# VH-VL binders against q8ixk2r445to577, part 39

Target 1, 133 residues: q8ixk2r445to577
Amino acid sequence: FFGMLQNKGLTDYCFDYNPPDENQIVGHQVILYLCHGMGQNQFFEYTSQKEIRYNTHQPEGCIAVEAGMDTLIMHLCEETAPENQKFILQEDGSLFHEQSKKCVQAARKESSDSFVPLLRDCTNSDHQKWFFK
Short names: E, the ipSAE of ESMFold2; O, the ipSAE of OpenDDE; V2, 0.75 times the mean of E and O plus 0.25 times the DockQ between their complexes.

## First folded at step 1 (VH-VL)

Design za10 (framework fv_zigakibart; at its last look DockQ between E and O 0.18; V2 from the best seeds 0.00; counts 0 for: pae E 6.9 > 2, placed apart)
Fold by ESMFold2-Fast, scan of step 1:
Structure za10 (fold): chain C 133 residues (1-133), chain A 120 residues (1-120), chain B 107 residues (1-107)
Amino acid sequence: as target 1 above (133 residues)
Amino acid sequence: QVQLVQSGAEVKKPGASVKVSCKASGYTFTSYAMHWVRQAPGQGLEWMGYINPYSGNTKYNEKFKGKATMTSDTSASTAYMELSSLRSDDTAVYYCARLGYSKSDYFDLWGQGTTVTVSS
Amino acid sequence: DIVMTQSPSTLSASVGDRVTITCRASQSISSWLAWYQQKPGKAPKLLISKASSLESGVPSRFSGSGSGTEFTLTISSLQPDDFATYFCQQYNSYPYTFGQGTKLEIK
């Protein structure tokens, strides 16, 4: 799939990647923002290797979770997807991170005024259900 | 400058409809949800709902479902809120308001308000 | 729906006074609360977001505190420009709901 990755529970909010420096696209946190369908910040590709790619720039970015963290950050894509970059988009819309055995949930980070996708225990909440639009 | 400018005051008879406009300037209209909030005389603020100007999707407070209709015209950067089958209890000041991008959840920009009076 | 209750509904005070208004949510809203000031004939103005974060350009005499279900807005030394109606708003969940307002009047 390719398009805007939208949350079922937090309606009209989409995965959004807005790095402060266009020349340094990796290392920053993925956020959630109102779905606007314009520009490059909200378009992602879900690949057969279970990656979520940000491919509007070169080199391509891939969403990853660092060991011990619950936030989603942008890394460089690898020729073969590493385990920390693999997410299973399940039939029920849950986005399961294989390495941590947790689900991606739309939430607010207490240290931030932004909504963000975070790894949480899988709970079947609509805030853990995602789809491409 | 970033601003929301609303249409002028309206006086309507019971049973009529009224359409309030909210013209946005100084920002990308389709990048922010436009919310509507009412304030009846002597009462507090009531959230009515929002429209996402990009998708046209709306979310209504159940209390206003079937009474209010929100639309937008992206070419004019204008949001609209129409009230149908007006009654005396629809008399209020109606505000349009925008959520802030960096903060995303509270109203960082408000229109000046449109007074709607329903009188026989 | 989350019900927001403000107290008092009306508060009489003098310039220089320390005033506190409270806002209670019918269920936990964490810190997802904003405070607005409204003067007669004007739209509300954002003062505080996330319960305690002061908006740019708002005087430092305004402060907010609280989490969960109990919140307060404090004006440490009341100025003439502060006589207005104050509203709290929860944004934890839809529908967004406001308190009924606290009118701050000259004593």
Scores: ipSAE 0.082, ipTM 0.690, lowest interface PAE 5.4, mean pLDDT 86
Fold by ESMFold2, look of step 4:
Structure za10 (fold): chain C 133 residues (1-133), chain A 120 residues (1-120), chain B 107 residues (1-107)
Amino acid sequence: as target 1 above (133 residues)
Amino acid sequence: QVQLVQSGAEVKKPGASVKVSCKASGYTFTSYAMHWVRQAPGQGLEWMGYINPYSGNTKYNEKFKGKATMTSDTSASTAYMELSSLRSDDTAVYYCARLGYSKSDYFDLWGQGTTVTVSS
Amino acid sequence: DIVMTQSPSTLSASVGDRVTITCRASQSISSWLAWYQQKPGKAPKLLISKASSLESGVPSRFSGSGSGTEFTLTISSLQPDDFATYFCQQYNSYPYTFGQGTKLEIK
């Protein structure tokens, strides 16, 4: 799949990546923002290796979760997808992170003025349901 | 320069409708939600709702459902807010305001305001 | 809906004074509060976000504090340009709500 990765429960919001330096795309957190379809910030590719790629810039970025963390961070993609970069977009719309065995949820973090995707225990919440458009 | 410019003042009779425009310039119109806020005489500010200019989706404060209709025209970079079935207590200044991108849910850019006066 | 209550509704002060304006939320809003300044005939202008973060270009005599349900805006040395109406706004949850305003007048 390729397009805007949208949340069912938090309507109008999409995965968004807006690094402060376009030449340094690694190490920043993925956020959620109003779906707008413009520019390069909201287009992601879901690959056959179960990666969520930010490939509108070079080098390509892949969404990852570092051990013990619940935040989605941009890493460099690798030839063979590391386990921490594998996400399963399931038939019911849940986005499952294989290594942590948790699901991606739309949330507003206490320390943030924004909405962000975070790993949480899997539930049937619409805030854990995602689709490409 | 980045700005929001609203349509001019309106005087209307009870029962009529009015459509206020808000033209954006100097930024990507479809990348920011456009909110509407009113300020009645002698009252504070009231949030009315927003429109996502990209999708056309809206969210209304329950107080204004059925009263306000928010639309946009992306080719003109213009948001609209229509008030129906006007009553004298709809007399207010109506502002459009842009919500800050990704970092914040507060308003970083405001239109100059449009005064709507409802009198018999 | 979260009710925001400001006090005082009117504040008289002289140039050079330190003034404080308070804003109380009907339930906890953590730190999700903004302060705006509004001069007659003009739209509001953002001063402070996240309760205490001063916006770029706003004079350092403005400061904000608080969390939970109690918040203050302080002007440390009042200048002639500061006579205006001030509003707080919570952005913790929809519907966003504003305080009723505090009019800061020359004594």
Scores: ipSAE 0.039, ipTM 0.634, lowest interface PAE 6.9, mean pLDDT 87
Fold by OpenDDE, second read of step 2:
Structure za10 (fold): chain C 133 residues (1-133), chain A 120 residues (1-120), chain B 107 residues (1-107)
Amino acid sequence: as target 1 above (133 residues)
Amino acid sequence: QVQLVQSGAEVKKPGASVKVSCKASGYTFTSYAMHWVRQAPGQGLEWMGYINPYSGNTKYNEKFKGKATMTSDTSASTAYMELSSLRSDDTAVYYCARLGYSKSDYFDLWGQGTTVTVSS
Amino acid sequence: DIVMTQSPSTLSASVGDRVTITCRASQSISSWLAWYQQKPGKAPKLLISKASSLESGVPSRFSGSGSGTEFTLTISSLQPDDFATYFCQQYNSYPYTFGQGTKLEIK
């Protein structure tokens, strides 16, 4: 799967990544923003290694969850996907992070001016449902 | 220059319809949702809803469902809001507004407003 | 819907005065609160976002504070250009809602 990763509950919002430096794409948080077709900041790929890949730049970035965190941070992709970069996009639309055993939920965090995807206990909330468009 | 320019004042009779336009310039039209806000004479501001020009998706305030219809023309970088079955209490200044550059849900860019007067 | 209540509705003051406008939310909106200034016949102008973040170009005599349900806009020393109507707006959740406004007029 590839394209814009859109949230069901927070209607019309998509994964969005816009690093301050185009040549240094890692270390920043993935956010949510209104879905639009402009640019490359909303283009992601779900790979066979269970990565959510941001591959519009080289080297390629992969979404990771750092220890003790509930945010999604861009790391470099590795030849073999590390455990903290593995997600399962399930048939029901839930996005499950294997290592933390939590689900990705659209939410607002006070530390950010934007909506963000956060790891939360898995529920049937539409805010935890995602689909590629 | 980043700006929103709205169509001119309208005077309508009850039961009529009116379509207000909001032309965007200076930025990528499809990258931001266009919101509409109403202000009745001497009153506060009311959020009416928004349209995502890229997807065409809309979200309306329940108060204005059936009253307002929001559309957009990406080729013209223009958002439209049509008000139907006009009543006297629809008399107000209608603003289009863009979300802030910081990707927050406040409005840092406004049109100049369009006065719609409904009278017999 | 989240109700935003401003106080006072009207405020008379003189140039040089320190004035404070309060905005109360019917439920917590964290810091997702903006302040606007509006002059007659003009669109609102954004002054402050995220409760306390001053927008570029806005004079430093304007400041915002608060979180949760109580917020304040302060003008440390009123200038002639400051007489206008001020609105708060929550963007914590849809539908977005505004306060009823505070008209700041010359005493």
Scores: ipSAE 0.382, ipTM 0.806, lowest interface PAE 1.5, mean pLDDT 92
ESMFold2 (binder alone), look of step 4: mean pLDDT 92; pTM 0.935
OpenDDE, look of step 4: ipSAE 0.021; ipTM 0.699

Design za11 (framework fv_zigakibart)
Fold by ESMFold2-Fast, scan of step 1:
Structure za11 (fold): chain C 133 residues (1-133), chain A 121 residues (1-121), chain B 107 residues (1-107)
Amino acid sequence: as target 1 above (133 residues)
Amino acid sequence: QVQLVQSGAEVKKPGASVKVSCKASGYTFTSYAMHWVRQAPGQGLEWMGYINPYSGNTKYNEKFKGKATMTSDTSASTAYMELSSLRSDDTAVYYCATGRYSGYEPLFDYWGQGTTVTVSS
Amino acid sequence: DIVMTQSPSTLSASVGDRVTITCRASQSISSWLAWYQQKPGKAPKLLISKASSLESGVPSRFSGSGSGTEFTLTISSLQPDDFATYFCQQYNSYPYTFGQGTKLEIK
């Protein structure tokens, strides 16, 4: 399914990817921003390979866990999804990253009032529950 | 720097309605959710809900659905909470509150001074 | 709704005492718990977030611990400024709920 990927706990925040240059859609951190309903930078697709794809440009971008870190970045999608790009959307709305055994959580970006999705220990918190809208 | 200033005390009769205001300053009003919390005399705190001033979206504690209405005026940087069909058990101090993390994490580090609402015949 | 229960409801102590206040959740809230201090006639003040993270400007004599359903706020050496009512708050699930409060009063 596809749409704006919204947080249950941080109710009006959506996954957001707005790279500074349209010719370089890869390599920047995925953020959370107030849901604006305009699609574009907040439009994502969850695929049968457990990928979260950014469909705004070709080639498509896929959300990946940054090597050695708990941050999510945009990377080019591959024909076979690598483990760092696979997120299991569970029945309760959690996004489970099997490689790290952590869940995606809405969290404050350090030294900022901004929010970002980060990998954290899995909990029953609504801050770790997501749905498409 | 961040300041939330609420309207003055109100005394109302049962069945009336009351509208409490909360004027924000010192930060970008539309970037932080505004929450409402009440406290009955000598009692604990009760979360009522919040409003997103950017979208106008609200989220209510089920107990207050149909009873409380939250609105905001972006041009005035003011949030409002209206409570209808007042009963004696609505007598409380009503607070507006927000947090430094866009207010959606309910870590309330900024509070209004409180508005006392007394419901008596 | 998640019910938050504090104990004791009232605690009498002397300056210099080590004081412990407990908060219990009716179901697991992981570490999504905050502690507030409220003095008479004033709005609450945030002391601790995420069960154990001390807020800036809060004296180091305050500490929090716990996870799941059992949480503790400790004041290692009570000062005169600490006599107040303390509230725990869960922010794991809507609606956000507070404990009934623990009133810390002078002996």
Scores: ipSAE 0.007, ipTM 0.575, lowest interface PAE 11.7, mean pLDDT 85

Design za12 (framework fv_zigakibart; at its last look DockQ between E and O 0.33; V2 from the best seeds 0.00; counts 0 for: pae E 8.9 > 2)
Fold by ESMFold2-Fast, scan of step 1:
Structure za12 (fold): chain C 133 residues (1-133), chain A 120 residues (1-120), chain B 107 residues (1-107)
Amino acid sequence: as target 1 above (133 residues)
Amino acid sequence: QVQLVQSGAEVKKPGASVKVSCKASGYTFTSYAMHWVRQAPGQGLEWMGYINPYSGNTKYNEKFKGKATMTSDTSASTAYMELSSLRSDDTAVYYCARAYYSRGDYFQHWGQGTTVTVSS
Amino acid sequence: DIVMTQSPSTLSASVGDRVTITCRASQSISSWLAWYQQKPGKAPKLLISKASSLESGVPSRFSGSGSGTEFTLTISSLQPDDFATYFCQQYNSYPYTFGQGTKLEIK
């Protein structure tokens, strides 16, 4: 899949990556923002290696979760995807982070002014359902 | 520079409708939601809702559902807010407003306001 | 809906005074609060976001504090240009709601 990764529960909000410096795309948090389709910030590729790639720049970024964290951050992609960069997009729309056994949920976190995708225990909530548009 | 320029004042009779426009310039129109806020005489500010000009999707304050309709024209970089079945308590100044990219919905940019007066 | 209540509704003060305006939320809104200044016949002007983050170009005499349900806007040394109405706004939950306003007038 390739396109805007949108949330079912938080309607019309998409994965968005807006790093302050295009020369250094690594290390910043992925956020959620209104789907707009115009900028490169919202276009992601879901790969056969279960990666979510930010492929508007080189080198390509891959969404990852650091040990003990619940936020999604941008890492450099590897030739073979490490476990912390693998997300299973399930048939019901759940985005399952295999290494942590948790699901990606649209939520608020006090440390961010934006809505953000966070790891949470898996539920049947529409805020945990995602699709490419 | 970001500018939001609204249509002029309107005087309407009860039962009429009114459509307020907000022309945006200085930024990519489809990359930001356009919010509408009203201010009635003697009352505070009321958030009415927003439209995403890219998708056309809207989010309304429940109080204004069925009363207000938000639309946009991407080719003209203009947002609209229409009020139907006007009553005297719809008399207010109506503002369009825009937030920063990828931050919370607080408003740095405001239109100058459009006064709508409903009287017999 | 989250109800925002400001106190006082009207505040009389003199140039040079330290003034404090309070905003209370009916439910916790974390730090999801903005402050605006509005002068007669003009649109509101954003002063502070996320409870305490001062907007670029806003004088340093303005400051905000608080979290949860109680917030304050402080003007450390009131200037003639500061006589206006001030509004708080929560952006934690839809619908977004504003306080009723605090009118700051000359004593």
Scores: ipSAE 0.670, ipTM 0.893, lowest interface PAE 1.4, mean pLDDT 91
Fold by ESMFold2, look of step 4:
Structure za12 (fold): chain C 133 residues (1-133), chain A 120 residues (1-120), chain B 107 residues (1-107)
Amino acid sequence: as target 1 above (133 residues)
Amino acid sequence: QVQLVQSGAEVKKPGASVKVSCKASGYTFTSYAMHWVRQAPGQGLEWMGYINPYSGNTKYNEKFKGKATMTSDTSASTAYMELSSLRSDDTAVYYCARAYYSRGDYFQHWGQGTTVTVSS
Amino acid sequence: DIVMTQSPSTLSASVGDRVTITCRASQSISSWLAWYQQKPGKAPKLLISKASSLESGVPSRFSGSGSGTEFTLTISSLQPDDFATYFCQQYNSYPYTFGQGTKLEIK
């Protein structure tokens, strides 16, 4: 799949990546932002290796979750996808992180209107359902 | 180049309504929320809310909920804000503003402002 | 709502002076703060985002610093074009809120 990765429960919000230095894309958190029809920050590819690639920049980034953490951060893609970069997009729209056995959920940061994707125990919530558009 | 061009100044009587327009150019209109900010005479700035032109969804500052109605027309690349039941304390300059497209919660682009004057 | 308090409310200075304007938030906003310049009859102009990131085309004599609850805008050597009103804005949480403004006047 290729396009904007949108949340079903948090309407109008998509995966977004906006690194402070476009030449150093590693190590920053993926966020959720208002979906728009264009822009390089909201285009992701779901690959046959179960990666979520940020493919609008070279070298390409792949979304990862470091052990013991719940935030989605950008790593460089590798020839063979590491376990912490593998996500299963299920038919029901759930996005399962294989290594942690948790699901990606749209979450409100603190008491702000800022939103981020975070790993949480899997539920049937629409906030854990995702689709490409 | 991004431009936001607003409708002209309005003088209204209490109880009337006004609809301010904000025509966008130089970018894909549906890709960015359009925000509205007001500035009463001699006062600071107040955020009023936004509309997502892609979905039509709105978010209002609670202070202006029920007073302001934000809409858009994607075919005209134009956002609108209507103020109802005008009172003298609605006298202000009203700005449309667009943010940076990926984390656009600070306003890089502003319309020129529309002065609404409400007087008996 | 997060209250943004600017100080001073009015600042008199001469061309060439170094000036500092402070903005305080009623609770932590991390670095989600912008600074604007506004001249009479004009819309605000963005100077700085994310507390310290200088907007393209803004002179390098402008700088921002801070995180959490206290932030500063500094103009290292004041120029005639810099006499204006300055606002801070938090964008950590809705509703977005602005400071009351600091009017920078010619001494």
Scores: ipSAE 0.008, ipTM 0.595, lowest interface PAE 8.9, mean pLDDT 86
Fold by OpenDDE, second read of step 2:
Structure za12 (fold): chain C 133 residues (1-133), chain A 120 residues (1-120), chain B 107 residues (1-107)
Amino acid sequence: as target 1 above (133 residues)
Amino acid sequence: QVQLVQSGAEVKKPGASVKVSCKASGYTFTSYAMHWVRQAPGQGLEWMGYINPYSGNTKYNEKFKGKATMTSDTSASTAYMELSSLRSDDTAVYYCARAYYSRGDYFQHWGQGTTVTVSS
Amino acid sequence: DIVMTQSPSTLSASVGDRVTITCRASQSISSWLAWYQQKPGKAPKLLISKASSLESGVPSRFSGSGSGTEFTLTISSLQPDDFATYFCQQYNSYPYTFGQGTKLEIK
């Protein structure tokens, strides 16, 4: 699967990654932003290694969850995907993080009208449903 | 070079409708939300809402729900805003504005504005 | 809605003067604040984003500062081209809102 990763419950919002420096693509948080056709900041790939890969820049980045955190942070991809970078995109649209055993949920950020994907206990909420478009 | 060119001035009677157009060029039309902002004579600026040309989804300021309808035609790279049931206090200059999408919804590019005058 | 209050509403100054315009938000908007310049019969022109980031092509005599609820736009040395109306805008929360404007006129 590849393309824009869009949330079902939070209509019109997609995974978005826009690092301040194109030469330093790791270490920043993945956010949610309006889905658009730009294709640079919102293009992701779900790989056979269960990675969510950001392929716009080289070296390639992969979404990771750091220990004790509930945010999605961009790390470098590795030849063998580490445990903290493994996700399961399930048939029902839920995005399950294997290591934490939590689901990715569209959640409100500090800004009242900004959103980010966060790890939360798995529910049947549409805010935890995702699809590639 | 990003350009937003709006339709010409309109004079309408109360109760009528008006549809303002905003033709975009110099960038990929579907990649940026198009916002609308109005300015009554001698007054400040009011954000009316936006349309996402890619998805077609819209978000309106509650103040303008039922008053303004935003649409877009991707084949023409044109955004439209229709105002219905016009009243005298709808008299204003209406702007389309493109957001600087990747870094927040502030407006780097503006149309030249369309004056809508409502009078008996 | 977040109310943006500018002060002063009108400001008279001379070429070469240092002037400061203030924008106050009714609640915290972090740094999501933009400043615009508008001249009669023209659309607003973006000067500053994220409270202090100067747009490309804008003279360095313009600067912005502040965070939370208090923001300022400063022109270090007024030029003839700077006499206009200035607006602040928050883009922290919907609906986006603008200040009522500050008219900077020649003394």
Scores: ipSAE 0.248, ipTM 0.776, lowest interface PAE 2.3, mean pLDDT 92
ESMFold2 (binder alone), look of step 4: mean pLDDT 93; pTM 0.950
OpenDDE, look of step 4: ipSAE 0.144; ipTM 0.741

Design za13 (framework fv_zigakibart)
Fold by ESMFold2-Fast, scan of step 1:
Structure za13 (fold): chain C 133 residues (1-133), chain A 120 residues (1-120), chain B 107 residues (1-107)
Amino acid sequence: as target 1 above (133 residues)
Amino acid sequence: QVQLVQSGAEVKKPGASVKVSCKASGYTFTSYAMHWVRQAPGQGLEWMGYINPYSGNTKYNEKFKGKATMTSDTSASTAYMELSSLRSDDTAVYYCTRDSYKYGGYFDYWGQGTTVTVSS
Amino acid sequence: DIVMTQSPSTLSASVGDRVTITCRASQSISSWLAWYQQKPGKAPKLLISKASSLESGVPSRFSGSGSGTEFTLTISSLQPDDFATYFCQQYNSYPYTFGQGTKLEIK
């Protein structure tokens, strides 16, 4: 499955990855931005290994969460997906991070009008519901 | 309601091929992967592989590579599984089954099964 | 390949009994295990996913537990409709594999 990964509760916002250096695709935080579909920065692939891949540049990037952190960061994909890169997209729309046992939630970045996906305790909130568009 | 309806029983001679169909209804066909599972007489269940109807991408159990070919027709909401160069040990009931949402890995709906018998 | 072993292969029980079926994986599969029920001549039916999550419409007398390499399916008060063959399935890694099945029959 691939496309724009949109939030049900924070309507019109999609996963977005726009690193400041186009020659280095890893190490930066994934953000949420108004869904526009015009650039490659909002297109992600959900793989059979439960990865969320960013295939716009080589080498391919995979979204991960570092131990003890709650932010989603772009890492290099590995031949076999490590636990910190596994996200289970459930039928109810929740995006469950396997290693931490937490769910991805659309949240406002502190002291900003910007939004980001963060790991939070799993709830039935629409801000934790995602779908490909 | 979700339904998977498979084609009828087949009796084939060794060396022939057979193509089993699985027609889906009651859900968005391209939103769920379709798997194939076989069960030989008196034996357990054996996973053969899957097709993602959205992309057409397939993944096969190594044991069935070169033997089974999976395809789908999105306009007809139908998945297909073809077996080539049939031998007696291909005699089994073949099931299509819907993957749980977005590659969940467990199978929430099953077709009724298609019996394939290979005999001289 | 991950080998799934079920025990017992056959279990005889009476209506009202509490029955337990065990499934063992040859290596850790975390909680990525499902249980299915199959009646003669019918397709399997999903009972439990993620080791312990009961599927909608499945009676509450069915429960699952376990993690890692040892898993259990329990039927707390056996009903006539429960005599069937039960299969476990791991979905931690490809190829997906099933246990050999446990046939639950009338005593």
Scores: ipSAE 0.007, ipTM 0.612, lowest interface PAE 9.7, mean pLDDT 88

